VH-VL binders against Protein disulfide-isomerase A5 (PDIA5). Designs and how they scored, part 2

Target 1, 129 residues: Protein disulfide-isomerase A5 (PDIA5), of Homo sapiens (Human) (q14554r378to506)
Amino acid sequence: WMQNPEAPPPPEPTWEEQQTSVLHLVGDNFRETLKKKKHTLVMFYAPWCPHCKKVIPHFTATADAFKDDRKIACAAVDCVKDKNQDLCQQEAVKGYPTFHYYHYGKFAEKYDSDRTELGFTNYIRALRE

## First folded at step 5 (VH-VL)

Design o09 (from g09 with heavy chain F27Y A32Y; framework fv_cilgavimab)
Fold by ESMFold2-Fast, scan of step 5:
Structure o09 (fold): chain C 129 residues (1-129), chain A 121 residues (1-121), chain B 112 residues (1-112)
Amino acid sequence: as target 1 above (129 residues)
Amino acid sequence: EVQLVESGGGLVKPGGSLRLSCAASGYTFSDYWMSWVRQAPGKGLEWVGRIKSETDGGTTDYAAPVKGRFTISRDDSKNTLYLQMNSLKTEDTAVYYCTTDTYEIYGFDYWGQGTLVTVSS
Amino acid sequence: DIVMTQSPDSLAVSLGERATINCKSSQSVLYSSNNKNYLAWYQQKPGQPPKLLMYWASTRESGVPDRFSGSGSGAEFTLTISSLQAEDVAIYYCQQYYSTPTFGGGTKVEIK
């Protein structure tokens, strides 16, 4: 009498649950973590945002490309989480995705170029020279 | 969060030597370039010199008035920056500040309280 | 070395009025590869160390009020305080970091 219907597929792992070189930061560790790296490119995002979903593979590939470089980090902040709302407001995030470059933890500029692995890697490489 | 504390200032005679220290906390000191900036009483700011992080080569640069007389060094294990001042002149009298040096992007973003060096007979 | 010249040496401005400080470099501090002006502004209050206000000529440091704005490019720069407040009484310095760092002579801002 208990049927054995097909179970729905399990939900996809969140970006934070994937094993990548992206540093997933929260409000309470954001400042201290960024100070430890000469160059950090930060992606502020919302998990439901279609534009964010398209960029995630490119940003992840960029982080993985620089994983062995101690001076460089690619970090992400989920602005939908309650604990991150103050941080995203303080950083003047007006939409998703938003990309900021930080130099030793200090905001330097907003990244507004191509949201592709090539665009991100060229930007980061230019910072090193 | 970031705190820089200078020490070692005082009165010294012309031709004398003095070593200043800057104790850093609240950030990863070893990743930062560091500079010394001075200010003579009632006058403006003058950059003294800088030292790059070890990962950027650990090299030093100096302003012309102090080159050959002053030496900047760092001890990353102690989070401490040093300024060795030799052959001091009366015109070296100033408050000496240590600063974090994000030169490639900003210039000098964090400053200590300063330590006074007086060179007189 | 690049010589930085500020004008005026001092100015007195009434509360709520606009203050304008000029800074000239002996050569361009614009880096062609990234189109950035390597020019910073600092505020120094009596008995305190300098505080970074502005970098890349026009980018406000975190926590700096919107009444402070930077403009200019190449060799001529301006710091503007749109509506002077009591806490803005200070000496202001421009500084280039395109080559070996050099500071302007400073501009003292006082209330009339």
Scores: ipSAE 0.000, ipTM 0.549, lowest interface PAE 16.5, mean pLDDT 87

Design s01 (from g09 with heavy chain A32Y; framework fv_cilgavimab)
Fold by ESMFold2-Fast, scan of step 5:
Parts: sequence; structure tokens; C-alpha cells
Structure s01 (fold): chain C 129 residues (1-129), chain A 121 residues (1-121), chain B 112 residues (1-112)
Amino acid sequence: as target 1 above (129 residues)
Amino acid sequence: EVQLVESGGGLVKPGGSLRLSCAASGFTFSDYWMSWVRQAPGKGLEWVGRIKSETDGGTTDYAAPVKGRFTISRDDSKNTLYLQMNSLKTEDTAVYYCTTDTYEIYGFDYWGQGTLVTVSS
Amino acid sequence: DIVMTQSPDSLAVSLGERATINCKSSQSVLYSSNNKNYLAWYQQKPGQPPKLLMYWASTRESGVPDRFSGSGSGAEFTLTISSLQAEDVAIYYCQQYYSTPTFGGGTKVEIK
């Protein structure tokens, strides 16, 4: 038995604590990081949001699929963190999840298609032409 | 902070040659297509030519007025873009701007301050 | 080459009034595969390099005030400044990047 039965179970690891290819960004490194990648799909989320929780495994799988492509990144921003609230307001995030595509750090468009690994992957592949 | 700094401009006689440099910093230079855009005194903007990233083939394209006379090259190890100008004509007199060329989404997003090239007798 | 034609060449507008600049391309700059118009707008103030204002005809560059808006599709485009401010005095250029880049002749916006 690996856990003490008298203690509460340990909290579930946050998305940021999981070892994935998703780039977890904050307000002070967002713009610097994005300008270094030709294509970045960013997921703006809230950890408590049920719809965000459903998308996370799909978005993570997409990030992992492109981990060896130097020009592509899948990034995430936790909009409920105090230090990220100004960033999420500046990026016009009005609900969670919100997906934005950035080209060398420049906002290009909002992604409004299927929130599945297939949907995200097809979108990113189409960007490469 | 993205910076593009041009140098090498000056006075040259018709038929002469001049090489411009553009030092890039604050971004992954090797991933960008780069262009030169010029502007004659009191006139509008004119695209001179571009060079693609090595990943996209490293090929060059030129505007008709400079084709065969100008050559664009890059040195990604030095984060530097070059414009070699040969057989210069008085109509090549202009401020030459170095700019990032992200044609897939938008035109030219980052620009240097420019360097003046004057071709006269 | 795709020829870009801007009108008017010069425009005098009172502060707070609407400024409208037109841009026509000799052929469509709409890319059917992604339904995007490969057209950008630039602002150039005296002694400064051009600054990107708008791309994909109507997408505002980050930091550009919302009084600037772009419209149009295919071969006819418009840049509108809804309420001209003193700092908007500049020359404005349209540019296509559908093929080898070409610029319009520019429109000088000045205060009446």
C-alpha cells in the first residue's frame, strides 16, 4: 500500500506539474516565448473549468505530437492566477477555454473548431502549407 | 526586444557597388523570411527583394528593377542579413529598410530605422 | 506584378472626423484555401520607418487603437480612421503579399 490510509489523499497534480510538451506561460514570459516559435496555439484556461478539464488531454496529446518540430508550440496560460489576469484581459479572453493562434508572437486568429487532438492537429498541419 | 539595425549606406557613383548589412536581435532570426524595402526621397515604398529561411529553401526573389544587379544573402550564425548592390543607378537612391517578411499571415512586421544610399556623380 | 492603386493621394480631415482611404489591387488577393485576403496596411510618420497597422485586410496589429479598421475583400479594400487624432497624421500604404510584395502609392493624411 503506497498511501497512508489515515491521511487525506494527495491533491491531483495540476496541468503545470505534469511532465508534458505543453509550454506553460505566465504574463512575464508570454511575449518573449511566443516570438521564438513560428506557430503557437495557445489555450487560455481556468483550472476549475469543466470544459477546460475535458480538453486538456486532447491539447496535451497535440503538444506531444509536435514536440520534435522546432517551429511549433502548444502553450497554455492559467487565467485565474493573479499575475496572468492582465495578460488574459489584454488578449481579450472572455471565457474558458479560449484558443488563439500566434505567428512569431503575433495574434493571427481565434481557433473555434473541434476541441479534440484531431481537430488541433489538422489545424496546425494546415498552417505549415 | 526585437531590433533590426542597418548599416553600410553612403554616397556612391553610378556603376559602383555597395553592401548593406542588417544586424538582427531579440528573435529567432533563422526562422524568419527577410526582405529589403526601399524608399526614394519624398516617394513611396518599394519592395526590393526577399530571402526565405533555410527551412523553407533559402531561396531569393527580387523586384524587376534590381534583378541581376542586387543579391540578398544571410548568415544565420551571425544573425545578419545582407544586400549586395552592383551596377548602381541614380534611381537606386533611397533609404533601405531591413524588415521581417511573414507573408503567410501578414506582410512586414518589424522594420529597422533604414540606411540612406545616395547614387550620384 | 499585382498593381496596387490608392485613393486619394492626399486627404485633409478635421480632428474627430472620419478618414477613409481606398486601395485597389489589379487582381484578387483572396487566397481561397484559407479564405484570407493577403493585404496589409502601414502607417509612416515623418522620419520614421513604416509601422504595420493591419493584416489580412481587417485584423488589427497588437497595440493599434480600435479607431483603425480595415474592410473589403478580393480586389477592393478600405482603411478607416473613425475619429482622427493629431497623432494619426502620417502617410498610409496598402500592400499585398499574395504574390511578390507590392505597395500602393500612399495616402497622406493631414489635419484640415
Scores: ipSAE 0.000, ipTM 0.550, lowest interface PAE 14.8, mean pLDDT 87

Design s02 (from g09 with heavy chain A32F; framework fv_cilgavimab)
Fold by ESMFold2-Fast, scan of step 5:
Structure s02 (fold): chain C 129 residues (1-129), chain A 121 residues (1-121), chain B 112 residues (1-112)
Amino acid sequence: as target 1 above (129 residues)
Amino acid sequence: EVQLVESGGGLVKPGGSLRLSCAASGFTFSDFWMSWVRQAPGKGLEWVGRIKSETDGGTTDYAAPVKGRFTISRDDSKNTLYLQMNSLKTEDTAVYYCTTDTYEIYGFDYWGQGTLVTVSS
Amino acid sequence: DIVMTQSPDSLAVSLGERATINCKSSQSVLYSSNNKNYLAWYQQKPGQPPKLLMYWASTRESGVPDRFSGSGSGAEFTLTISSLQAEDVAIYYCQQYYSTPTFGGGTKVEIK
């Protein structure tokens, strides 16, 4: 006798497919987008990376916390995508996740503190005035 | 890419007035705070004053030696910064630099080539 | 105003040797909320405008060679050039931007 298998579950939505306040950027729009925001914290990541997967909820919560502040953005770049390879190389991304802070599109520093919503939020709020 | 070009410098007698301009290109001028920094011949650097972006209120701040005599203004439609200098003194003789003022992070990150102001009889 | 004092006024160092410049502020320029020192270093060559080398005391500006390093915290800071090159001959200024901006008097670096 034959059994008809149930349809496989749909694939899990990617971070980009989730409806969040994170700005998902690609090489073509990275510079233009960053220039429009006074402060941008950027997460460079790979979807397969376990450390990235653990940080994503914290980074997303941070982006949502600042969604109504027009001067602040949290952005993400998927370095595994072909169209982002040149960008991630230009930004000297050597591992995942990597966090960079940009001021009106200009690289200011690498963020190396706690990879938690509290850590990210405190960092952004502590920017002077 | 980013370029700042000062103009308007020259020789002025004590008590006279002079207006400097700084033409900006290669960035979104309206979003940036701007400063003037001067350097007397053979001497060090001295901050003159700043103007905030319109988004941050467009307010101005001045160093004590120039307060009440100098006025900083900007015309975002022309991407131009101005320094109006009144009641000039011999001590105001200096090269005047236009600079972007990202005080929260970098301090002064982009600078023009400067324009010389000489106050002498 | 915060007073910035640099030492020495000038120094001569052989090519390939270390150059060390000191900068002291009359009060702390460490902002406790973000633990950043609001101190920058500039390089000025004859006939040229100053060029930003270092911000937040120890963060190198893009394109600045790794032989330049900044250290210190609070009120005492150092700029080090680990292996002096001919193109490094210049006057170096420290600057605080914690309050109304003030500059040090400058240190002239020359080759022996």
Scores: ipSAE 0.020, ipTM 0.690, lowest interface PAE 7.8, mean pLDDT 89

Design s03 (from g09 with heavy chain T28D; framework fv_cilgavimab)
Fold by ESMFold2-Fast, scan of step 5:
Structure s03 (fold): chain C 129 residues (1-129), chain A 121 residues (1-121), chain B 112 residues (1-112)
Amino acid sequence: as target 1 above (129 residues)
Amino acid sequence: EVQLVESGGGLVKPGGSLRLSCAASGFDFSDAWMSWVRQAPGKGLEWVGRIKSETDGGTTDYAAPVKGRFTISRDDSKNTLYLQMNSLKTEDTAVYYCTTDTYEIYGFDYWGQGTLVTVSS
Amino acid sequence: DIVMTQSPDSLAVSLGERATINCKSSQSVLYSSNNKNYLAWYQQKPGQPPKLLMYWASTRESGVPDRFSGSGSGAEFTLTISSLQAEDVAIYYCQQYYSTPTFGGGTKVEIK
């Protein structure tokens, strides 16, 4: 009597599959979601991008830090998905990762500072309200 | 798209009253600060007053020339901003604009087409 | 209230030439915590509402051509149109939103 071979391990969860405070947005809901949040920092990314993978834990920690503030959101858009390609082109995403700050859904500026939890958190806390 | 549509302007005599309305669409009105800005014919822009969102206290602020005579209010269930104008004076003659007041970033980023108020005998 | 002073009151510039408008505030409009100047520029054409051109002194609103640029910090600001086009004929206003909002008197830009 031989034992059955062990089943292969399940694949690692994608960022979207992880239960975090990051809002994963698609072209269909991007505009309507952002207009309901006073401050949103959006990370445009590609899952295969090494620089994106390094930033993901920092960005996730930032989202979790502000989870109880109803007016603040950290959102992410996967620009490799077919349904998001038009959105990423419209938002002038030229490389990955790209970070944009939106105020009630309106683009205010590109975030180009440190790609760390401290950098993102300091940026958000420096807003006047 | 964001739209702001003013209405209620017209001709009134000095000492009279008028109520302006601004119908808003295309954004989360309930979370927005709103302002009124006026412009006398051939003159520059003058801020009239603002109302903060309910979340930020729903308080109002007014420019000195209108304080005590004008009242700003909002009905978030109808996405409508109001300007109640009492004890009107000839110098209140102006086009009145409804604006979104995103003073943290843009100042006044969206403007309506304006509604003309003429105060004369 | 913070008083905003624009100069000149009017200027005439040939097509394709540079137009420069100055704006001074009676107090600094720089918010030290985020290092942003709370100064906006608006364009108003006859019969139209004002249109936001510039916020945070030097950030162009979406859809505004590259020929428009803002500069300055604290209490002195400049709006520059690098190569005037016919469609740029308008009155331009600066506005501070650091405190209770106030506008400059406007600068009328005309073609020579």
Scores: ipSAE 0.254, ipTM 0.767, lowest interface PAE 5.1, mean pLDDT 90

Design s04 (from g09 with heavy chain S30D; framework fv_cilgavimab)
Fold by ESMFold2-Fast, scan of step 5:
Structure s04 (fold): chain C 129 residues (1-129), chain A 121 residues (1-121), chain B 112 residues (1-112)
Amino acid sequence: as target 1 above (129 residues)
Amino acid sequence: EVQLVESGGGLVKPGGSLRLSCAASGFTFDDAWMSWVRQAPGKGLEWVGRIKSETDGGTTDYAAPVKGRFTISRDDSKNTLYLQMNSLKTEDTAVYYCTTDTYEIYGFDYWGQGTLVTVSS
Amino acid sequence: DIVMTQSPDSLAVSLGERATINCKSSQSVLYSSNNKNYLAWYQQKPGQPPKLLMYWASTRESGVPDRFSGSGSGAEFTLTISSLQAEDVAIYYCQQYYSTPTFGGGTKVEIK
């Protein structure tokens, strides 16, 4: 009658573990990756942040919408990881989420508009013009 | 429908010059990176060079065998890509294809029919 | 530059049978940041320009029949035609676009 204990369910996959078109970057590959794309919108985030969690589906949908455009990328950096702390400090990230637009790897501006798929998509479409 | 039409090929003597054109239609040419790829008779494919869009800096890159002799340019007002070939050698004999894309994402997704360049005495 | 090597140089396959073409790169063409292999496959029929079949090693170009499949990662890649049709007789080329573009030497597929 003694049964094995019930195993807990597996943890939910992290954003990085999800198969999406978002480019998950770390300090070691950040600058080289951004240089290869004309337009990159980067989301600096913390996995524990409630505001970040709300934006992730919108940002992911935006990345997926532009997956076939060779000039555009949507990238993300987890600023809580030890290996990314120097990068996030260098990029002047003071809160989460923070969105930066890079043109061929050069910081161009901070994105402060609507944190929705529509907002991100309209912003990126305007850059194409 | 995407169309790329090359022209300007022909017979030229070693040391001569030739200019190829590629007329593009059916896509936003000024947004596209363009390449030239060649194929010697009965041989495989060889990348010649590329040009980025003007909005991406309009920079050019060349394969080592043609660097310094060939120049790629574009005229976005005419949707036309050019390949200026100088100091031609017999080993430059090939069908020259105009292609879209870059080496960043897809490879070369659209190709023209090609134009034959024969370098012979 | 990265050297691309294809094998075999040519192969003869009966209609309806499987054709397998191999491609090796002298260096890995897997880009770790996006986990994509920068490897494409082309089909060239006599008198025609090359046609893109496959990109990112295994993503089929629009309009390409599902009997064509790509596999492999890093430096070793395979193009498979699961059931050869008469219209598939062609020369097939692999190409890396991880760095300055380079092509394999080509594999001629013909009917046995």
Scores: ipSAE 0.000, ipTM 0.515, lowest interface PAE 17.0, mean pLDDT 86

Design s06 (from g09 with heavy chain W33Y; framework fv_cilgavimab)
Fold by ESMFold2-Fast, scan of step 5:
Structure s06 (fold): chain C 129 residues (1-129), chain A 121 residues (1-121), chain B 112 residues (1-112)
Amino acid sequence: as target 1 above (129 residues)
Amino acid sequence: EVQLVESGGGLVKPGGSLRLSCAASGFTFSDAYMSWVRQAPGKGLEWVGRIKSETDGGTTDYAAPVKGRFTISRDDSKNTLYLQMNSLKTEDTAVYYCTTDTYEIYGFDYWGQGTLVTVSS
Amino acid sequence: DIVMTQSPDSLAVSLGERATINCKSSQSVLYSSNNKNYLAWYQQKPGQPPKLLMYWASTRESGVPDRFSGSGSGAEFTLTISSLQAEDVAIYYCQQYYSTPTFGGGTKVEIK
């Protein structure tokens, strides 16, 4: 199946270790961090998920494109970490990746468009004049 | 609101063919993995096959009893899933459900109401 | 294919009492890299399509009451309904998605 038990472990370094503009959040700081940003697009993911691996470079490029805009953040939550399980359940994450848009920390909508840098950047730019 | 509506079921003679359709709405169809699951009258559930999203190559997989006889396809411009059934056997008599794996958890999170296919002489 | 076996075939439980359904897989459905069991539970009422109750063996689908709980790991799993209610009368199926999906034979839950 797609997650074959014979498949090798996910390669390192982890996304969190790659030193990008993506804001890696955990249950303890999720709510407080989102309240400080006008617009946050959050990617809920699992490191082992093939769709997540494919999207990560696109989402990272999007975060890097908006790194100088203090009103915008692209954030990620690793839902397989024990400390994040409650958060991912509270946010109704059924699978990976899941993308949510938050306006000053308030859930506004699920992002269901193209999982590409172009798709993400066009979505975020539409939120800003 | 996610909705899946199957159509195309009916009575067919053994050896015949039938095409089922599933009209999808309320989610990004092109991103979803889609499956067909069937249930013979008074019996349990049996997975028929699936088709991956176009982003993941749109490849298909089938259960052994239907491999070579059934073909799954999708038309993302119409948000529609298809099941082409050829060389039908009496053992194919079942309610056919269209179902999604919208978040790739490999569990079936949304289901249609089903369409009955009866293969009888 | 992985064979799924459920027991019992049918179960009669009084209102407010516990119902326990067992599911065995012919091989482990635990993926070691993420420590997740690729097992789901479904509820099917007469004339209705199945409804997803549980995934990852123990994660409850949104809107499913907390009286439903899943447990187990590897090849042996249990769905428990604490304090059975009238609306819980249904057939329950386990399903593995570790490889090509296969379902258990179902367990019919009825009121005594």
Scores: ipSAE 0.000, ipTM 0.532, lowest interface PAE 17.9, mean pLDDT 86

Design s07 (from g09 with heavy chain K52Y; framework fv_cilgavimab)
Fold by ESMFold2-Fast, scan of step 5:
Structure s07 (fold): chain C 129 residues (1-129), chain A 121 residues (1-121), chain B 112 residues (1-112)
Amino acid sequence: as target 1 above (129 residues)
Amino acid sequence: EVQLVESGGGLVKPGGSLRLSCAASGFTFSDAWMSWVRQAPGKGLEWVGRIYSETDGGTTDYAAPVKGRFTISRDDSKNTLYLQMNSLKTEDTAVYYCTTDTYEIYGFDYWGQGTLVTVSS
Amino acid sequence: DIVMTQSPDSLAVSLGERATINCKSSQSVLYSSNNKNYLAWYQQKPGQPPKLLMYWASTRESGVPDRFSGSGSGAEFTLTISSLQAEDVAIYYCQQYYSTPTFGGGTKVEIK
């Protein structure tokens, strides 16, 4: 006889597939997109990286908190995609996750503080002034 | 004291399905990352996959050999971790261990006794 | 995937003598942000689950005897048992947790 087991649950959605306020950027649109925002905090990551996965919900919550501020963006770049490897090399990404702050598309500083929603939001709030 | 108790192992034919459970006690399960690690008879250790705490997003990671066939889930109200195994192959024959995964600090610090899954015709 | 290679496959050591196990990673497991090596060592006795011995390459887990020590950095690591005791007969595994976790093939330690 034939048993038809229940279909397995769908695989977990990738960060890019989740409905969030995070801007997912690629090499082709990175520089043009950053120029249009006064303040952008960029997370450079690899999908397999556990440190990255732990930060993703905090970074996503931060992006959602600032979604209505037209001057602010939280963006992410997947550094293992072929089309992004040159970008991540050009931006001197040495490990994952790496966080860079850009002012109108110009690199200003590396973010090395707490990788929590509170840490990110406090940092961004200070940039508004 | 921390305890992890696996159950659900047994004999399954190739192409079959099986669900493993891991009952956890002695720690705040909802805050913990959890992993499954397997060991084929007489062979070494192979990581199967992990699930993050709800606070850290509750997402899952899988080793390439099981991706698309196995699903890890958790029920924090019951302090229980699950591994749903579908489309089982003879290569999946192994003792399956559930482990706590303090990945940033320790690796795998607590292990259950394991449950044997045999995939054979 | 980072490939972990252990040597030797098996090792026979007399009681009270030093045992040395090597572990090599196909790429560095040193995390630049905190300068830590994401490398662990496990001990597995017959019929038992693995037991964590060492993390961050050289930090002993609570309750692990001080005769066990870890060393190395980047891609080459060593586990040393300074004075082998009968209870140390086991298979030892290294494991990286810098990326998707991978284990070495194991080193069986026996008494000569």
Scores: ipSAE 0.000, ipTM 0.577, lowest interface PAE 14.5, mean pLDDT 87

Design s08 (from g09 with heavy chain S53D; framework fv_cilgavimab)
Fold by ESMFold2-Fast, scan of step 5:
Structure s08 (fold): chain C 129 residues (1-129), chain A 121 residues (1-121), chain B 112 residues (1-112)
Amino acid sequence: as target 1 above (129 residues)
Amino acid sequence: EVQLVESGGGLVKPGGSLRLSCAASGFTFSDAWMSWVRQAPGKGLEWVGRIKDETDGGTTDYAAPVKGRFTISRDDSKNTLYLQMNSLKTEDTAVYYCTTDTYEIYGFDYWGQGTLVTVSS
Amino acid sequence: DIVMTQSPDSLAVSLGERATINCKSSQSVLYSSNNKNYLAWYQQKPGQPPKLLMYWASTRESGVPDRFSGSGSGAEFTLTISSLQAEDVAIYYCQQYYSTPTFGGGTKVEIK
């Protein structure tokens, strides 16, 4: 007779694995994807970062709120991935999370306001007026 | 890379008509507001008019001096902006620039090389 | 229409010295919803189209040297070139895009 240990619970899905309206971008598709959207707010993050984990639900809710607006995108870049390290360096990402606003793929400014769904939503709505 | 290339300029007599074209590439033209800006020889910049994208209503606005004489249109399938100029006056003599009109952020962020329109008898 | 007034009309500055250009709007170009000033600065060199230097009054366009800075809010704005270089010889225009776009008359910057 063999004693069977309890199986550990499955790991939590990564942000990229979750079914959301957030566009998960990598170095190879970042520039061309952003050029197709009038307004893109980009969150540069690290999956292990506690500050990032707190913002993710707010940023995701914002992306979902604008999912039907073809001119607006909320995108994320995982700066820990090997293929994204050059991109995050080129975009002058010095800490996590970092938020940048791009207009048709062109960097416009760093977003430094409230890291809440309301803060992000108000910022994006102001851009449309 | 964003490029705007104007064409159609030339010499025309007062009262005549001319149509300018602007070929756009390197961005999503159909989502962009576009403007025409002119500059008389040795003078400053003067906005002529704009056309909004379809989502924002596709409407046009004109500066007072050209209202009723000039018409701006766009063909999103060809990534081309047009300026139809009618009842031309000597005061319309200028280099005409095609510009992206990013009114939310930059103002006029990309400019073409310009095309010269000379209205003279 | 919002009227844009620039001063001076022309300015002669020695290489390495500071150049200051002023721009006044006939009404405020500050948009209350996002607290941004809808004011841009352009540089135009002879025979070339204008080039965007500055937007939202004080945000430098990508590739523009840090010797260029914009300041001001509401109806009074300044473009400063902290250490003039030969390639900075040009005419500079302010432009509001708060409403129907209007340009200032331009300021010609020349080497003394």
Scores: ipSAE 0.037, ipTM 0.698, lowest interface PAE 7.7, mean pLDDT 89

Design s09 (from g09 with heavy chain T55E; framework fv_cilgavimab)
Fold by ESMFold2-Fast, scan of step 5:
Structure s09 (fold): chain C 129 residues (1-129), chain A 121 residues (1-121), chain B 112 residues (1-112)
Amino acid sequence: as target 1 above (129 residues)
Amino acid sequence: EVQLVESGGGLVKPGGSLRLSCAASGFTFSDAWMSWVRQAPGKGLEWVGRIKSEEDGGTTDYAAPVKGRFTISRDDSKNTLYLQMNSLKTEDTAVYYCTTDTYEIYGFDYWGQGTLVTVSS
Amino acid sequence: DIVMTQSPDSLAVSLGERATINCKSSQSVLYSSNNKNYLAWYQQKPGQPPKLLMYWASTRESGVPDRFSGSGSGAEFTLTISSLQAEDVAIYYCQQYYSTPTFGGGTKVEIK
């Protein structure tokens, strides 16, 4: 009796490897990138986190919905990468996912509402006045 | 159709002040980010500073050599960009260009003819 | 500040021949988030303002002839003019916009 091993499927693309409108930031470019946008909603996450995995499609859809608006960005920071640990500590990230709104690079508030495309979209539209 | 016309250049003594103007036409000036770029005689290009559209906050950024001495402003009702230059130094001698600064492209896509500023005794 | 170094300072190329200009940045200008190089090329003719030729290292500005091409990534970039024409005599500048904008020293392209 022989078992029939199937070749493993190729590894799933990481969020950073997917073709989306989400800006994936690291400690080196975080501050400078945020200064260039009037409104940025940032998702701090860990790739292994189940709650993060559930939110990623909603956050991605939100970013794609605002891709043509030059004043708005949706950005993400992977807090488990060694090079991002200092950034995530500086931004007081205590758990994943954490959402912060920045106005021209300055922290304005933590987003704690619905983690859905609708929730994010309504929040961002309200920022536009 | 797009035109940028600088004016206000001239001879000024070290420590003096001068204000440059850039008159814009052929595009919606109020939507545009604007920059100043200078070029010393026979030398290369040097970015001076930028001002964002009012809708994007109207904030300014400056190159280190001019920070604290130069101020960029705009008057959207007159389609005019300004560069106020204070505490001028001989090393500020250059042709000053007005240029559009397109965030989406991240380049300077339209340029004026330039205006010469000479700082000497 | 990111320092931009161009080579050569000047070059003479026969009409119809290829001209190659190199640009090196003191650090990478490749933005990992969007996989774009924040690098532009400009052409400046005597008595004229600079003209944008190329952005994102390899994207031609509208109206720029296809004999102009940009290549490279990270910290090393090249502007190529595949078949030099008389109107291409100018000084060419590279510029990074990854951080506070800085320009290379320029490369003068002459015929012959």
Scores: ipSAE 0.000, ipTM 0.500, lowest interface PAE 19.1, mean pLDDT 86

